# VH-VL binders against b0r0t1r1705to1887: the designs that were tried, part 12

Target 1, 183 residues: b0r0t1r1705to1887
Amino acid sequence: RLRVLADVSGSMYRFNGVDGRLERSMEAVCMVMEALESYEHKFKYDITGHSGDGFDIELVRCDKVPKNNKERLKVLKTMHAHSQFCMSGDYTLEGTEHAIRELAHEEADEHFVIVLSDANLERYGISPDRFARVLTSNPQVNAFAIFIGSLGDQADRLQKTLPAGRSFVAMDTKEIPQILQQI

## First folded at step 20 (VH-VL)

Design ab5
Fold by OpenDDE, fold request of step 22:
Structure ab5 (fold): chain C 183 residues (1-183), chain A 120 residues (1-120), chain B 107 residues (1-107)
Amino acid sequence: as target 1 above (183 residues)
Amino acid sequence: QVQLVQSGAEVKKPGASVKVSCKASGYTFTDYYMNWVRQAPGQGLEWMGEINPYSGNTYYDEKFQGRVTMTRDTSISTAYMELSRLRSDDTAVYYCAREGHYGNYAFDVWGQGTTVTVSS
Amino acid sequence: DIQMTQSPSFLSASVGDRVTITCRASQSISSYLAWYQQKPEKAPKRLIYKASTRQSGVPSRFSGSGSGTEFTLTISSLQPEDFATYYCQQYWKYPLTFGQGTKLEIK
């Protein structure tokens, strides 16, 4: 059982014109969906978003995963639309905590939570220490963070704070499939 | 009603150990981190460490590393804090405190405190 | 460690007064700041968390503000039951740390 948590907060939209963060997030989600396509018979996955509207925003249901590019595009459009019109706020910690708690209650041989995030956690008022704690809050759930489009220095700082082996840096979204294989 | 009830006052000699208990009720014990905070007479609050009651994982302030052990018994919703190699400056009121979750962090529920006196 | 410094350490005021206590962090803690009230021989009581969110059951005369490194607790109109010691606490980074406290006494 796998859950992917994506950032669909308003800041993703607001600053997309500056640094393309929403586009990267959408690309990342797309890469995840594509990468997981060949494994759907082995495990079920869903994708949840967080924003100022909440920390459990449904993007992909495990019983209705996208089967083609058209359906994947629909997911991305949902992300974009939500980010554009949602209330301000960030629920990275809450979303991660919720994902871990929810998955822990589901029957599966293994449980995974993958958080797609920006390396600028501190800038957005997200405590790296708290994030690290949340990622390791349940030993039954293997939680990881993939930081997308991170600067080298930011990524380095985060790697020092987060538990070893629990964080990955994807300078390019194209690296995500390989990272997923490592997980 | 959510509450934390701690064990009674302790008087110990230097070098001894003390184990304080904190029984939780009114909520799911394993869903909230438990913290321990002490307060020396006439002094401020000092955070000692935390425990995840679900996993048993702990994080201690470096000041107490090697002397403090935080544990829990989930069957009776009780957290324990053991402090060893006691010295006079360990004399304090020790509190267990629940930390909220889902963004509602910091300590929203406190035990009544346990007075630990260390004297020769 | 993040050092939390409260100002003032001691404050004398009268019933009905507007009281402000300041807490400064040695580094930015965003909004990861809580305020506690402690009365003699009692456990602390959380008043504010997330810098400005009032705990349920806490009177509206208590308010918190600030972000980053500077925070304030305000009592708009001091009541007799408000004379106590107040502590700020950061939970941005481990170890968690408290301010040294502000004792609010009756003038």
Scores: ipSAE 0.916, ipTM 0.959, lowest interface PAE 0.5, mean pLDDT 95
Fold by ESMFold2, look of step 20:
Structure ab5 (fold): chain C 183 residues (1-183), chain A 120 residues (1-120), chain B 107 residues (1-107)
Amino acid sequence: as target 1 above (183 residues)
Amino acid sequence: QVQLVQSGAEVKKPGASVKVSCKASGYTFTDYYMNWVRQAPGQGLEWMGEINPYSGNTYYDEKFQGRVTMTRDTSISTAYMELSRLRSDDTAVYYCAREGHYGNYAFDVWGQGTTVTVSS
Amino acid sequence: DIQMTQSPSFLSASVGDRVTITCRASQSISSYLAWYQQKPEKAPKRLIYKASTRQSGVPSRFSGSGSGTEFTLTISSLQPEDFATYYCQQYWKYPLTFGQGTKLEIK
């Protein structure tokens, strides 16, 4: 069982023109949907967003997974629209903790949580130490972070703080399918 | 009614060990990290470490690494802190403190404290 | 280690006064700051977490503010029960650290 977390906050929309963060998040979600397209028989997955409005925003339901480019585009349009009209704020830490606790109670052979995040956790007010602890908080849930962006030096330092094998760096979103295979 | 009840005062000689217990009630014990904090007479608060009661995983302040052991027994909702090779400057009140969750990671509930006196 | 420095260490004030206690972190801790009140021979009690969120049951005269490295606890109108020692604490980075305390006494 696999849950992917994406940021759809108002700050993603507001600052997208400056650093491209909403576009990267949307590309990452698209890559996840495409990478998992033929694996529905192996993975029950969903994609959940977090924003100033909360941390349980449905983007892809596990019983209604997109099957074609038209449906995938609709998911991306939902991300864009939500970020445009929602409150600012970041719930990455809370959303990850909630996902881990919720999935721990579901019956499955394996439980996976994958967090799509920018490497600049400190700028978002997210403690790297607290994030590392959340990722390893439940041994029954395999939680991972994929850092997306051009901040390689910050990502390198963060990978040294996070547990080995629990974080990955994608310098661009095209690397995401390969990273998912490693997980 | 969330409550943390600690074991009674201890008097120890240098070189001995002490084990303080902290019994939790009124909440799901395994859902919240437990922290240990001490306070020497007339001094401030000093964090010693934490334990995840669900997994048993711990993290200690480096100052206590090698002397402190934090454990728990989930069947009786009780956390333990053991400090070995005691010195006179380990004389303090030792507190257990429950940490919140979902971003609320400060200590919302404290035990009453356990006085440990280390003297000849 | 993140050092937390409180000012003042000692404060004398009268019932009804507005007082402010400051806490400075040696590096940014975002809003990962809590304030505790401790009375003699008692365990600490949490007043504020996330820099400005009041604990349930804490009177509204207590307020917290700040982010980054500079934080304040304000008591808008002192009451007799507010005379205690106050500690700030960061929970941004291990090891968790407390300020040295501010003792608030009746003038």
Scores: ipSAE 0.613, ipTM 0.866, lowest interface PAE 1.3, mean pLDDT 82
Fold by ESMFold2, fold request of step 22:
Structure ab5 (fold): chain C 183 residues (1-183), chain A 120 residues (1-120), chain B 107 residues (1-107)
Amino acid sequence: as target 1 above (183 residues)
Amino acid sequence: QVQLVQSGAEVKKPGASVKVSCKASGYTFTDYYMNWVRQAPGQGLEWMGEINPYSGNTYYDEKFQGRVTMTRDTSISTAYMELSRLRSDDTAVYYCAREGHYGNYAFDVWGQGTTVTVSS
Amino acid sequence: DIQMTQSPSFLSASVGDRVTITCRASQSISSYLAWYQQKPEKAPKRLIYKASTRQSGVPSRFSGSGSGTEFTLTISSLQPEDFATYYCQQYWKYPLTFGQGTKLEIK
């Protein structure tokens, strides 16, 4: 069982014109959906979002995964619309913690939580130490972070802070399918 | 009602060890990190470390590493802190403190404190 | 280690006064800051967390503000039960650290 977390906050929309952060997040979600295409018999997955309005925003339900490009586009339009009209706020820690606690109660052979995140945790007011602790908080749940973007030294420093094998850097969203296979 | 009840006062000699208990009630013990904080007479608060009661994982302040051991017994909702090779400057009140969750990681509930006196 | 420095260490004030206590972190801690009140022979009691969020049951005369490295606790109209020692605490980075305390006494 697999849950992917994506940032759909208002800051993602507001700064997208500056650094493309919303576009990268949408591309990452698309890459996840495509990478898991035809593997639905092996993985039951969903994708949830977090923003200033909450941290349990359904983007893809595990019983309604998109089957074609039209349905995948609808997911991306939902991300865009939500980020455009929601409050700025970062619920990365809260959303990750909630996902881990919720999945721990589900019946499955293995539980996975994957967090799609910007390597600028400290700039967003997210403590790296607290994030690392959340990722390892429940032994039943295998939690991982995929850092997206070309943020060089910042991404490298975060990987040194985070538990070994629990973080990955995607310099380009095209790397996400290969990273998911490692997980 | 959420409550943390600690064991009674202890008097120890230098070189001995002490084990303080902290019994939790009114909430799911394994859902919240437990922290230990001490306060020497007339002094401020000093964080010693934390334990995840679900997994048993711990993290200690470096000044106590090698001397402190934090454990728990989930069957009786009780956390423990053991401090070994006691010195006179370990004389303090020792508190257990529950940490919140979902970003609320400061200490929302405190035990009543356990006075440990180390005297030759 | 992140050093937390409170100012003043000692404050004398009268019932009804407005007081402020400041807390400085040696590096940015965002809003990962809590305030505690401690009376003699008692355990600390949390007043504020996330720099400005008042804990349930804490009177509205207590307020917190700040982010980054500078934080304040304000008591808008002192009551007799407010004379105590106040501590700030960062929970941004290990090890967790407290300020040295501010003792608030009756003038």
Scores: ipSAE 0.604, ipTM 0.863, lowest interface PAE 1.3, mean pLDDT 82
Fold by ESMFold2, look of step 21:
Structure ab5 (fold): chain C 183 residues (1-183), chain A 120 residues (1-120), chain B 107 residues (1-107)
Amino acid sequence: as target 1 above (183 residues)
Amino acid sequence: QVQLVQSGAEVKKPGASVKVSCKASGYTFTDYYMNWVRQAPGQGLEWMGEINPYSGNTYYDEKFQGRVTMTRDTSISTAYMELSRLRSDDTAVYYCAREGHYGNYAFDVWGQGTTVTVSS
Amino acid sequence: DIQMTQSPSFLSASVGDRVTITCRASQSISSYLAWYQQKPEKAPKRLIYKASTRQSGVPSRFSGSGSGTEFTLTISSLQPEDFATYYCQQYWKYPLTFGQGTKLEIK
């Protein structure tokens, strides 16, 4: 069982014109949907968002996984619209913790949580020590972070805080399928 | 109601060990990190470390690493802190404290404290 | 380690006064700051977490503010039961650390 967390906060929309962050997040979500398309026999997955409105914003339901490009585009349009109109705030840490706790109660052979994020956690007011602790808080849930489009030295410093093998860097969203296979 | 009840006062000689217990009630013991904090007479509060009661994983302040061991018994909802090779400056009140979650990681419930006196 | 420094260390005030206690972190802790009240021979009691969120059941006269490195606890109208020692605590980075305390006594 696999849950992917994506940032759909207002800052993703507001700064997208500067650094393309919302576009990268949407591309990452699209790559996840495509990479897992033929793996339904092995993975039951969903994708949730977090923003100032909360941390359980439904993007992809596990019983309604997109089957074509039109359905995938609808998911991306939902991310874009939500980012535009949500309340301010960041719930990365809370959303990750909630996902881990929620999945731990589901019946499955293995539980996975993957957080799609920027490595610049401290600038967003997110403690790296607390994030690292959340990722390892439940041994029944294998939790990972994928840092998208982050500068290498920012990601390297953060990976020193995070447990070994629990974080990955995707300089290009096209790297996400290979990263998912490592997980 | 949520409650943490600690074991009674201890008097020890230098070089001995002490093990303080902290019994939780009124909540799911394994859902919340447990922390240990001490306070020397007339002094402020000093964090010693934490334990995840679900996994048993711990994190200790460097000052106590090698002398402190935090454990738990989930069957009786009880956390333990053991401090070894005691010396007179370990004389303090020792508290267990429950941590919240979902970003609320400060300590919302405290035990009543256990006085440990180390005298030569 | 993140050093937490409270000011003042000792404060004398009268019932009804507005009291402000400050807490300075040696580096940014965002809003990962809590305030505790401790009366003699008692365990600490949490008043504020996330710098400004009041604990349920804590009187509204207590408020917290600040972010980054500078934080304040304000008691808007001091009551007799508020005479105690107050501690700030950061929970941003290990090891968790407390301020040295502010003893609030009746004038």
Scores: ipSAE 0.589, ipTM 0.839, lowest interface PAE 1.8, mean pLDDT 84

Design ab5
Fold by OpenDDE, fold request of step 22:
Structure ab5 (fold): chain C 183 residues (1-183), chain A 120 residues (1-120), chain B 107 residues (1-107)
Amino acid sequence: as target 1 above (183 residues)
Amino acid sequence: QVQLVQSGAEVKKPGASVKVSCKASGYTFTDYYMNWVRQAPGQGLEWMGEINPYSGNTYYDEKFQGRVTMTRDTSISTAYMELSRLRSDDTAVYYCAREGHYGNYAFDVWGQGTTVTVSS
Amino acid sequence: DIQMTQSPSFLSASVGDRVTITCRASQSISSYLAWYQQKPEKAPKRLIYKASTRQSGVPSRFSGSGSGTEFTLTISSLQPEDFATYYCQQYWKYPLTFGQGTKLEIK
């Protein structure tokens, strides 16, 4: 059982024109969906988002995963629209905690939570220490973070704070499939 | 009603150990981190460490590393804090404090405190 | 460790006064700040968390503001029951740390 948590907060949209963070997020989610397509028979996955509107925003349901590019595009459009019109706020920690807690109650041989995030956690008021704690809050759930499009120095700092092997840096979204294979 | 009830006052000699208990009620014990904070007479608050009651994982302030042991018994919703090799400056009121979750962090519920006196 | 410095350490005020206590962090802690009230021989009580969110049941006269390194607790109109010691706390980084406290006394 796998849950992917994506950032669809308003800041993704607001600053997309500056650094393309929403586009990166959308690309990342797309890469995840594409990468997981061949493994749907092995495990079920879903994708949830967090924003100022909440920490359990449905993007992809485990019983209705995208089957083609058109359906994937629909997911991305949903992300974009949500980010554009949602209330301000970031629920990275809450979303991660929720994902872990919910997934832990589901029957599966293994449980995985993957958080797609920007390496600029601190700038968004997200405590790396708190994030690290949440990621390790349940030993039955393997939680990981993939930092996308981050500056190298910021990513390095975060990796030092996070438990070993629990964080990955994707300077390019194209690296995500390979990262997923490592998980 | 959510509450934390701690064990009674302790008087110990230097070099001894003390174990304080904190019984939780009114909520799911394993859903919230438990923290321990102490306060020396006339002094401020000092964080000692935390325990995840679900996993039993702990994180201690470096100041207490090697002397403090935090444990829990989930069957009775009770957290324990043991401090060893006691010295006079360990004299304080010790509090257990629940930390909120889902972004509601910091300590929202406190025990009544346990006075620990270390004297020769 | 993150150092939390409160100002002032002691404050005398009268009922009805507007009181402001400041807390400074040695580094940015974003909004990961809580305020506690402690009365003599009692456990601390959380008043504010996330810098500005008031704990349920806390009177509206208590408010928190600030972000980054500077934070304030304000009591708009001091009531007799408000005389106590107040502590700020950061939970941005481990170890968690408290300010040294501000004792609010009756003038």
Scores: ipSAE 0.916, ipTM 0.959, lowest interface PAE 0.5, mean pLDDT 95
Fold by ESMFold2, fold request of step 22:
Structure ab5 (fold): chain C 183 residues (1-183), chain A 120 residues (1-120), chain B 107 residues (1-107)
Amino acid sequence: as target 1 above (183 residues)
Amino acid sequence: QVQLVQSGAEVKKPGASVKVSCKASGYTFTDYYMNWVRQAPGQGLEWMGEINPYSGNTYYDEKFQGRVTMTRDTSISTAYMELSRLRSDDTAVYYCAREGHYGNYAFDVWGQGTTVTVSS
Amino acid sequence: DIQMTQSPSFLSASVGDRVTITCRASQSISSYLAWYQQKPEKAPKRLIYKASTRQSGVPSRFSGSGSGTEFTLTISSLQPEDFATYYCQQYWKYPLTFGQGTKLEIK
């Protein structure tokens, strides 16, 4: 059982023109959906978003996964629209904690939570130490972070702070499928 | 009602150890981190470390690393803090404190405190 | 370690006064800041968390503000039961640290 968390906050929209962060997040979500289509026989998954509006924003339901490019595009359009009009704020820690607690109670052979983020945690007001702790808070849930398109030492510093083997850097969103296979 | 009830006062000699208990009630013990904080006479608050009661995982302030051990017994909803090789400057009131969750990581419920006196 | 510095260390005021207590962090802690009240021989009581969110049951005369490195606790109209020592605490980065305290006494 697998839950993927994506950032759809207003800052993703506002700064997309500067560093392409929303576009990269949308590409990452698309790559996840396509990669997991190859493994649907093994994984039941959903994708939830977080923003200033909250942390339980349904993007892909596990019983209604997209089956074609048109449905995947609709998911991406929902991400774009949400980030454009949502309230300010960030719920990354709360969303990750909620996902871990919720999945721990579901019956499955394995429980996975994957958080898609850029390496600007501190700039977003997200404590790296608290995030690291949340990722390891429940040994029954395998929680991971994938940092997308980070250039410079922020990603390296976060990877050193986070638990070994629980964080990955994807310099290009095309690396996402390979990273998911490692998990 | 959420409560943390700690064990009674202790008088110890230098070099001994002390183990303080903290019994939780009124909530799901394993859902909340437990922290330990001490306060020397006339001084401020000093964080010692934390434990995840679900997993037993701990994190200690480096100042106490090697002398402090935090454990729990989930069957009786009780956390423990043991401090070894006591010195006179370990004389303090020791508190357990429950940490909130979902971003609310400050300490929302405190035990009544346990006075530990280290005297030769 | 993130050093938390409160100002003033001692404050004398009268019932009905508006008082402010400041807390400065040695580096940014975003809004990961709590305020506690402690009366003599009693455990601390949380007043504020997330810099400005009032704990349920805490009177509305207590308010918190700030982010980054500078934070304030304000008591808008001091009551007799408010004479205590107040501590700020950051929970942004290990080790967790407290300010040195501000003792609020009757003038």
Scores: ipSAE 0.578, ipTM 0.844, lowest interface PAE 1.6, mean pLDDT 83

